# Ledger of designs, part 34: VH-VL binders against 7-cyano-7-deazaguanine synthase (queC)

Target 1, 227 residues: 7-cyano-7-deazaguanine synthase (queC), of Persephonella marina (c0qst3)
Amino acid sequence: MKQSSSIIILVSGGMDSAALLWLAKKEFDKVYAVSFDYGQKHRVELDFAKKLTEEAGVEEHFIAEVPHLKGIKGSALTDRSVEIPSEEYPEGPPVTTVPMRNLNFLSIAASFADIYEIENIGIGVHSVDSPYPDCRAEFVSAAEAAINASSVMVAKKKNRITVYTPFLGMTKTDVLRIGLELGVPYEKTYSCYRGTIPPCGECATCRQRIEAFRSVGLEDPWFKKER
Key: E = the ipSAE of ESMFold2; O = the ipSAE of OpenDDE; V2 = 0.75 times the mean of E and O plus 0.25 times the DockQ between their complexes.

## First folded at step 16 (VH-VL; framework fv_ucenprubart)

Design x4 (from w6 with heavy chain F27Y S28T S30T; at its last fold request DockQ between E and O 0.63; V2 from the best seeds 0.00; counts 0 for: pae E 3.1 > 2)
Fold by OpenDDE, fold request of step 24:
Structure x4 (fold): chain C 227 residues (1-227), chain A 124 residues (1-124), chain B 108 residues (1-108)
Amino acid sequence: as target 1 above (227 residues)
Amino acid sequence: QVQLVQSGAEVKKPGASVKVSCKASGYTFTSGYYMAWVRQAPGQGLEWMGFINPSGGSTWYAQKFQGRVTMTRDTSTSTVYMELSSLRSEDTAVYYCARGLYDWEGSHTPFDYWGQGTLVTVSS
Amino acid sequence: EIVLTQSPDFQSVTPKEKVTITCQASEDIGEYLLWYQQKPDQSPKLLIKYASQSFSGVPSRFSGSGSGTDFTLTINSLEAEDAATYYCQQYYRLPPWTFGGGTKVEIK
């Protein structure tokens, strides 16, 4: 049974956000989507986000420009002088970290939620012990509190905006299983941080994606030998 | 010096498969480049078939060839392969491999180097 | 898919004359257009990238212009060695990266 409510989903074009999008379409009456152009090397993901949102049939898909993040130096995602490594991430924050990225993204999504009177914001964070601080449960709680404290809608209607994190505590493989059950077209998703078409298969996100598919006995659609 | 050297001409029967190779040299095979395949029927124009990222082996095929074309790579020999199955007379063409470049944003740049071409003739 | 329409299909030109070839895209492709030269029994050669940027080693008599949907390849003074078929190709965002039908240039 669908919830008689609305949600705005953060959609990147990647496999996790795609699963979130399809789950939201199942669970909510009205689904909105927001994607972000923040100077990321893999900006091509936005093209995939558009395809995914079109196929899913969202109410509206917003593309938010985040120019101040384009100026972030030191991150491999936004700094052309820093290469995306061809290896797994270390224990600490990886070089692909964009400081406070998700806080910015949630804030922007919340602005849309406020004006469109959407009471739910969906984000596809899954790892509790993520190397990214802004992908952790503690962050989600703090962000939700800040959003509610700052929302005009909440102040007027005395309602609440909820940050919807259905995959929190799950593995990437768990999320993939959910997406597969929901019928996510994974061949239309893109997770490579290098932004190459086709994906590079060497960056951490490619490797993690490939491994996730392998774990469920499948080949990544991008890397199938027979097509 | 960048070189793309393709395998020799092939003659096939309808229904058969052909596998054309393209050996790359003179640059880092798996770093910053991709390989595309383009064919040209006799007296006709150029037709894009697809490309492969040699770093991981991921592929993207033109819709026309999906299900019939397979692109692979061997990193140890810096060689890309294009296999086309269920051959038809209409598949008679010169097949080219062409190198493309990924820029820092992963954007695709033009095909700057081409193989010499491989004639594939499909006839009964 | 994006369709590229070249014009003309064929032209015979006297040496030292100006040659103009056009390529029209069915959609706005910005500057993501290539021009190739292909001589008989040879592989295509890249001439122009990003609509107007000459590739290395290309003679100055070759130039590209245009953006959006309308593009032009110009040979300011045709040389005998320029007899060839010229193709435009778009590589705007995601594939397929389609070619124009080609323009054959012959020398009178």
Scores: ipSAE 0.847, ipTM 0.916, lowest interface PAE 0.5, mean pLDDT 93
Fold by ESMFold2, look of step 16:
Structure x4 (fold): chain C 227 residues (1-227), chain A 124 residues (1-124), chain B 108 residues (1-108)
Amino acid sequence: as target 1 above (227 residues)
Amino acid sequence: QVQLVQSGAEVKKPGASVKVSCKASGYTFTSGYYMAWVRQAPGQGLEWMGFINPSGGSTWYAQKFQGRVTMTRDTSTSTVYMELSSLRSEDTAVYYCARGLYDWEGSHTPFDYWGQGTLVTVSS
Amino acid sequence: EIVLTQSPDFQSVTPKEKVTITCQASEDIGEYLLWYQQKPDQSPKLLIKYASQSFSGVPSRFSGSGSGTDFTLTINSLEAEDAATYYCQQYYRLPPWTFGGGTKVEIK
């Protein structure tokens, strides 16, 4: 059932946000998107995000700049002196942690939601066990509470803003299966944290993506051999 | 010091496949530089076919060639291969490999060093 | 895809005179434009990147200018060795990174 409602979703150009975008187009009447430029090494993802939102046919796609995160030291994603790892780090938050990234993003998305009176904010987090603190269920719950406490729309209309997390508790392969059923054009998604074109195939996110496709009996579109 | 050395000229019949090699030297093959393929039909301009990242082997093909072109690499020999299948007479061209580095923030240099070219002739 | 239109298709120019070649993009591509020189039976050689930055080892008589949709390659004093075909290429954002149709320059 398609409800007469609106959602703004966080779109990075990656697999999970693409699956969320296609799912939202099926589940909501009006779909808005927001993407963030925070000085990440892989800003090419923004170009992929724009192509995806154009293909999906969103109402509006906002690009929000987050200048206070640009060049922040200590994160592999924004500090050129810190290497993008080839292997996962089992102890503590990964070096790819940008401080409070999803908290910053959700608060900005919530501002758009308040202005446009959008009742849903979508984020493509999945797994109950994540190396990033701001991808966990307890974070989502706390962020939703803070958003509702801060919202002028909620105060006036006596409604509620929902942080829509349909993939929470799913594996990467579960999300991929959903996106394949929905017709997500995965050849038009971008996951590489190193920002190379074509993707590097060696960083953790490239390897995770390749493994996800293999686990469903497919080849990653970026790494297919054709004749 | 950077050199791209391609395999020799080939003559093929329509419907066949051709595989052209490009051996790189003078830089780190897997450092993030991509290898592109560009062709030039006799008396005509340049046409981009696609490129491969030798790190991991990912590819991006031009739409016109999607389904007919395959690019691979061998990191032990620092060599990229381009295979074009279902050849037609209009595929007669000089095929070039060219190196580049993508940099979203800085000076982007898509094709800074080129191979010598490989003539592929498709005739009955 | 972004279409690049070069003008003129052909020029015959006396030595030491100025050569001007234009490249027009179908969309605003900022400064993301390259110029190549290709001599007969040779591979292309990069001359100019980012619309106006000379590549290493390129003679100072070659210069590039322009932004947005209109770009120019200038050879201020044509030398005999400059007889070649010149191509522009855009590299704005994502592929395809398309080429112009070329401009053949000959010595008169």
Scores: ipSAE 0.432, ipTM 0.754, lowest interface PAE 3.2, mean pLDDT 87
ESMFold2 (binder alone), look of step 16: mean pLDDT 89; pTM 0.898
OpenDDE, look of step 16: ipSAE 0.811; ipTM 0.905
ESMFold2, fold request of step 24: ipSAE 0.327, 0.421, 0.358; ipTM 0.707, 0.755, 0.726
ESMFold2 (binder alone), fold request of step 24: mean pLDDT 89, 89, 89; pTM 0.898, 0.896, 0.892
OpenDDE, fold request of step 24: ipSAE 0.826, 0.830; ipTM 0.910, 0.911

Design x5 (from n4 with light chain S93R; at its last look DockQ between E and O 0.61; V2 from the best seeds 0.00; counts 0 for: pae E 3.6 > 2)
Fold by OpenDDE, look of step 16:
Structure x5 (fold): chain C 227 residues (1-227), chain A 124 residues (1-124), chain B 108 residues (1-108)
Amino acid sequence: as target 1 above (227 residues)
Amino acid sequence: QVQLVQSGAEVKKPGASVKVSCKASGFSFSSGYYMAWVRQAPGQGLEWMGFINPSGGSTWYAQKFQGRVTMTRDTSTSTVYMELSSLRSEDTAVYYCARGLYDWEGSHTPFDYWGQGTLVTVSS
Amino acid sequence: EIVLTQSPDFQSVTPKEKVTITCQASQSIGEYLLWYQQKPDQSPKLLIKYASQSFSGVPSRFSGSGSGTDFTLTINSLEAEDAATYYCQQYYRLPPWTFGGGTKVEIK
C-alpha cells in the first residue's frame, strides 16, 4: 500500500540501492534520492545512480559532494595506494571500509529531509551481521535518534524522521528477489568496487552479486555468456 | 612484446554468424586490462562495438549491436572472441581487436595495441 | 550518444606545411579525447591521449590541444609519411565511445 508520505533514499547505483529505489516508489507517494561523491574509486557508480533515478522517476536527485572523505587513508575505496582485494571479506571490517561513511551519508540525507520536510530516509543496509559496523541495526537506531535530536523540522513540527531499512535481516539474495519482483533493471546497476567498466568480477562485491544471481537461477547481466 | 593476432578473413551469407578471435601475447588477462572491438566498413570510418573485461568476462556492447554481438574470452589461451549473428551486407567490414588498460583508479586508458584486423565479407 | 564532428574531411597539403584538424564534441567531454592515425591497409595507431598527451614513440611534430567540446590535432611540419586518415575518439565516462568521421590528409 502506497503511503501518503515522502522519502529520501540513499542511491549508489548498486543493486541493493536500486531495489530500495523501486521499493520506495511503490511504498511512498514522493521519492527523493541522494548520491554521494566521496572520492571512491568506483565513482562511476554515480552515473548509474543518475540513470536509475531518472528511470524510476524521482522528485529530485541530489548529488552530495563529501570531500573530507576523499582524504581518508587506509581504505581501499578512497586510498589510491591500497588495492581492492580479490578475495572474500575476512572477519571484521574489510579494507574497503570507509570509517563512519554511512553516518555521514545519513546526516547529509537528513539535512535534505529537514529542509524539504521529508519524514523518511531510506538506506539499503541488509545484513544483520555485516562486517561494516555502520550497516548494522544498532547503528541505524543510534543514527535515527541522533537525526531526530538534531532536526530543526522535528523540533518545530513535533514530528519524527524515520530511517527506513526494509532489507534489515535479509540476505543479498533476498534483496535481489525483491528487486526482481519489482522489475528493477539490474542491467543498469553497478556494484564493482574497482570502478572498472565493465566490472572486474573479482572484488568481493562483484562476487557477491554474481553469486546472488546464481542462487536464484539467473546470470548477472554483466556476466552473461550469451547476450 | 605485446601482440594481438586475429583470425583470418571470413566470407559469410546473410543471416549467418561469424566468430572472430583475437589472441593476446606479451601480457596476461589480468584485472588491469580490457579488450575492445572496433570495425571499419570499406572506405568508411571507425565504429566502436564494445569491450570485454577479460578478467571476469563482463561485457558492454554498443546499443547498435545489442542482441547480435557476443564477446567472450578464454583465459587459458589468452584469446578473446567476438561473435556477430544475423549478418547483413552492412556488416561487411574489417574488425579490429584492441587492448586497453585500467589504471589504479579503474579509469580507462587508450587502446595502445591493435590486432591486424579481420575482414568479414557478407554477400549472397 | 556523444557525437564527434571532424573538420575538414579532406586536406591536400604541401610537405613542411602546418596541418590543423579539429574535432568538436556535442557535449563537454573534458579531456577524454584520443587521436589516431591510420594508413591504408593498416590498423589505427594512437597519437594523442587525454587531448594533449603524446603517446610513446609519436614524433614531436604531432600535438593535441583543447578541452570541453573543441579539440585540435596539429602537425607542425608535415612529412610525406604523415599521409593518412586521422580520427578523434571520445572516451568520456560511460560508453558508447564514439569516433569522429575522420580527416584524410594527402601530400601535394
Scores: ipSAE 0.819, ipTM 0.910, lowest interface PAE 0.5, mean pLDDT 93
Fold by ESMFold2, look of step 16:
Structure x5 (fold): chain C 227 residues (1-227), chain A 124 residues (1-124), chain B 108 residues (1-108)
Amino acid sequence: as target 1 above (227 residues)
Amino acid sequence: QVQLVQSGAEVKKPGASVKVSCKASGFSFSSGYYMAWVRQAPGQGLEWMGFINPSGGSTWYAQKFQGRVTMTRDTSTSTVYMELSSLRSEDTAVYYCARGLYDWEGSHTPFDYWGQGTLVTVSS
Amino acid sequence: EIVLTQSPDFQSVTPKEKVTITCQASQSIGEYLLWYQQKPDQSPKLLIKYASQSFSGVPSRFSGSGSGTDFTLTINSLEAEDAATYYCQQYYRLPPWTFGGGTKVEIK
């Protein structure tokens, strides 16, 4: 029910969070957004997140700093001494894993949800086979339980907080098709883990994005001949 | 030592296209640097046209040039190209290539090294 | 789009005197401002980055200052080889990274 429901969306500026944002604008009455600065090499994604939330017309877009994640050794996303590979990762947690990233993000989003009395928290996780532990269904279920156990809003109103994960169990191609149907402006999204502008086209996330567009008969807006 | 060497001057008629080259040395196209194109009409200031990331070939064009500009690269020769179509007399300018590295929070220096410029004259 | 307005358009200055060039941004850009020198028939050359940091090999007589919307390039004691046009450029976050209109400096 559009008139009775609100959601806060974790927005990274990437394809998946953009599709979630556009879907949420259709499904919920009030849409809030939160983005995180955790010292990632691709922090330019935050500028893309701002462009997306401005176009979607969210109620408010929060930027949360997560300084304890900055400079953590061993992650290619935050440690400048660890290179972001140009090749595909093997199965299992890749070098781009930031420890407990989505647990940190959901807990912070839950704080905003509690104070603003928002009953839904949206996260754009997909693929049951994800190599990232914090993108799996068992993680989402556990996080939702912890949020409900911790929430002052729930305690006072005896209402449930829902972690909204409409893309769980989908492929990147599936999510792209949904976003295309919703009218997501993919030229305003950013996926490159190396943080270059324009995007590098060599990292795993760039390649996966390019392949997803090809699988639906389209070219990625970043990598096609314009005119 | 970083060097950017551009192709020679061109004279074109209105409606034609021009393709300017910029050969890079002293750095790798896989090093994360972008290549930009900037033009300067006679007696006028500098105008940004767009970027190419030569590692993967992605581009970002200034809105004014969308639909008329195409930027490409050839990694085997370390060369980037800028093609401008449907030329008009207002496109008479010196066209520069320049190198830069983007850094969200840092004090990066866009356009830190420049080519020598290529004069394109459009006359009817 | 962030507009940069340079002042003055033109200065004719006696050698050894101080030159001051201003650049005003249409919105706050922090310290994300560059200064370039362009001599006749040459490519622009970077002088100052991050509003106040001298680029490698730039003579100490060149300095930059400012933050937010108001920025200044100073040449403390003008030399003959400093006759050129000077441009500011902002690089705040995403493109377009716009230029100022330029300031031509001549020797009296």
Scores: ipSAE 0.393, ipTM 0.737, lowest interface PAE 3.6, mean pLDDT 86
ESMFold2 (binder alone), look of step 16: mean pLDDT 89; pTM 0.899

Design x6 (from w6 with heavy chain H108Y; at its last look DockQ between E and O 0.67; V2 from the best seeds 0.00; counts 0 for: pae E 8.5 > 2)
Fold by ESMFold2, look of step 16:
Structure x6 (fold): chain C 227 residues (1-227), chain A 124 residues (1-124), chain B 108 residues (1-108)
Amino acid sequence: as target 1 above (227 residues)
Amino acid sequence: QVQLVQSGAEVKKPGASVKVSCKASGFSFSSGYYMAWVRQAPGQGLEWMGFINPSGGSTWYAQKFQGRVTMTRDTSTSTVYMELSSLRSEDTAVYYCARGLYDWEGSYTPFDYWGQGTLVTVSS
Amino acid sequence: EIVLTQSPDFQSVTPKEKVTITCQASEDIGEYLLWYQQKPDQSPKLLIKYASQSFSGVPSRFSGSGSGTDFTLTINSLEAEDAATYYCQQYYRLPPWTFGGGTKVEIK
């Protein structure tokens, strides 16, 4: 990876975006961050995102509101009438799918990238463990093409915007190993889709996080049995 | 009716540990509530110590108590516990458990119901 | 860590008169403030949440107001059973959720 360029990364406050943030700090000269408020039940993640970007020392951390996602019904993450499940994700897109979430997020991040002349947009997707269509390589490639076709910076400079996805093809455990080696402060990350403090320990994301830590011989800082 | 019933008063020597129990009734540990611990030294105000989400067992401790407080739960008996180690004379206080509700919009709504309190006296 | 400063520390008040207690936060906490009543040898009881919303079963003589950094608990006509210590608590965003130092109210 180059060490002479800039990146804006999507930071959610979760494990994967934290690992991406620490990796980006190692690989890029200037690191910007953007986080999104779309009415999610787990909005406390934004507070964790702010703590992470402060510790990493990013150039700027933008908070972008996405009001149209607040009004959409049918997702357990935004619709108060839809229960967040405690079981493993089913085959295909789960009830926690917010329609076209990453497409919306990448387009907004691209606007920041275009204005600040940032040539890389980082997103912590990993395809092996994700049922979401907008976490797959096909989606990323299409989004990157659309961004480059739309970018005023690209038109002027004849350069290219790259959607940086270093974790594609990895499991959550693989990403965790990378983050541990990089020194990510996982006690300052948040994964719970129910938005509880402390995390609920019952939703699919909490269970996956617990299992990932156990698979590397560690306990999740949030879910230590006893100490 | 929601009730929180705590274990009885204890007298401890400096350096010892104490474990206070809080048995809940009238609500389910899986219903989105959390259990907090608050203490009050004689003649003093209230001090937040930390909380536990009893459905998953995860905890958050005030920085002052990190390293010597442990909060646990037993879902089969609907009981949460607070253990404070390396006791000092300034740990003499009434220890309360309290119930709160999490708020998906960013902050919790704490402490709608409180236990009766447990006096812990640390004396040589 | 957000510091809450209550005033006064102590009030001695004639029955049926108005009591005003203030709580000042060290930073803007919106409306995320609670008021508790604690009688001697009892646990605290929640009176007011979200700065101004009465908890179930709380007499109408109790009211809360304020936002940002300045908050007030008012007892419009003091009753004998209202002799107690009153605490504010903030619950803004993440822990710790700190308390004010308390205001003791007694009957003159």
Scores: ipSAE 0.012, ipTM 0.594, lowest interface PAE 8.5, mean pLDDT 83
Fold by OpenDDE, look of step 16:
Structure x6 (fold): chain C 227 residues (1-227), chain A 124 residues (1-124), chain B 108 residues (1-108)
Amino acid sequence: as target 1 above (227 residues)
Amino acid sequence: QVQLVQSGAEVKKPGASVKVSCKASGFSFSSGYYMAWVRQAPGQGLEWMGFINPSGGSTWYAQKFQGRVTMTRDTSTSTVYMELSSLRSEDTAVYYCARGLYDWEGSYTPFDYWGQGTLVTVSS
Amino acid sequence: EIVLTQSPDFQSVTPKEKVTITCQASEDIGEYLLWYQQKPDQSPKLLIKYASQSFSGVPSRFSGSGSGTDFTLTINSLEAEDAATYYCQQYYRLPPWTFGGGTKVEIK
C-alpha cells in the first residue's frame, strides 16, 4: 500500500538504485532523488541517473557535487593511477572502496531531507556481509541515529527521519527480481565501475550484474548475444 | 601495425540480412578498445550506427537501427561483426568499422583506424 | 540527439589560400569534437580530436579550435592534396555520436 509520505532516494544509475527508485515510486507519494558527482571514473552513471529519474517521474532530482572525495587516493574509483581490477573482490574491502562514501552521501541526502521536510531516505544497500562497511546494517543504524540527532527538522517538529533499506539482507539476484516485477528499465541502467561505454564486462560490478541476470534466466541487456 | 580488414562487397535482396566482418590486427581486444560501425550511402555523409566493446561484448546501437542491427565479436580471431537485417534499398552503402580506445584514465582516443569499407548493395 | 551543422557545404579554393570550415552543435559538447578528412573512394582519416588536438601524422597546416557549440577547422595554405570532404563528429557523453553533414573542398 502506498504511504502518504515523501522519500529521497540515492540514485546512482546502477541496477540496484533503479530498483529502489521504482519501489519508492510504488510505496511513497512523493519521491525525490539525489545523485553524486564525487570524481568517480564511472561518472557517466550520472547521465543514466538523470534518465532514470526522468522516466520514473520524481519531484526533483538533485545532483550533489562532492569534490573532497575527488581527492581520495588509493581508491580505484577516484584515483586515476589505480586500475579497476578484473578479478573478484577479496574478503576485505576491495580497492574500489571509497572510505565512508555512503556516510557522506547519506549526510548530504539528509540535508536535503531536512530542508524539504522529507521523512525518509532510501538507499539500495543489500548485502549483510558486504565487503564495504558502509553497506552493512550496523552502518545504517548508526547513520540514521546520527541524522536524527543532527536534523533541525527533527528537533523542531519532533518527528523522525527514517533510512529506508528495503533490500537489506537480499542478494543482488533478489533485488533484480524485485526490479523486474516492478518493470525497471534495466537497459537504461549502468553499473560498470570503469565507466566505459559500452560497459567493460570485466569489472566486479559488471560480472555480478551479468551473473544476476543469468541466475534468473535472462541476459543482461548490455550483453545480449542475439537479437 | 594496426589494421582493420573488412569482408568483401555484398549484394542482397530486400528483406535479406547481411553480415559484415572486420578483422583487427596489431592490437588486442583486451586492451580497452571500442569497435564502431559507420556507414555512408553513395554520395552522402557519414552515419554512426553503433559500437561494441569487444572485451565483454556489450553494445550500443543508434536508435535508427535498434532491433535491426546486431554487433558481435570473436575474441579468438579478433574479429567484430555487424549484421543488418530486413534490408532495404536505403541500406545501400559502404559500411566501415573503426577503432576507438579507452585509456583507463577516463579519456578516449577516437576512431583512429578505419577499415577499408564494405559495399553493401540492396536491390531487387 | 545532438545535431552538428557544418558550413559551408562546398568550397572551391585556390591553392595556398586559407580554408575555414565551421561546425555548430545543437548543445554544449565541451571539446568532444572530431574532424575527419575523406578523399574519394577512401576511408575517413582522423585529423583533430578534442576540438584542437592534432592526430599523429597530420600536417601542421591543419588546426582545430572551439569549445561548447562552435568549432572551426582551419587549413592554413591549402595544398592540392587537401581536396576532400571534411566531417565533424561529436562524442559528448552518451551516444549517438553524430556526424556533421560534411564540407567538400575542391581546388579552384
Scores: ipSAE 0.801, ipTM 0.904, lowest interface PAE 0.6, mean pLDDT 93
ESMFold2 (binder alone), look of step 16: mean pLDDT 91; pTM 0.932

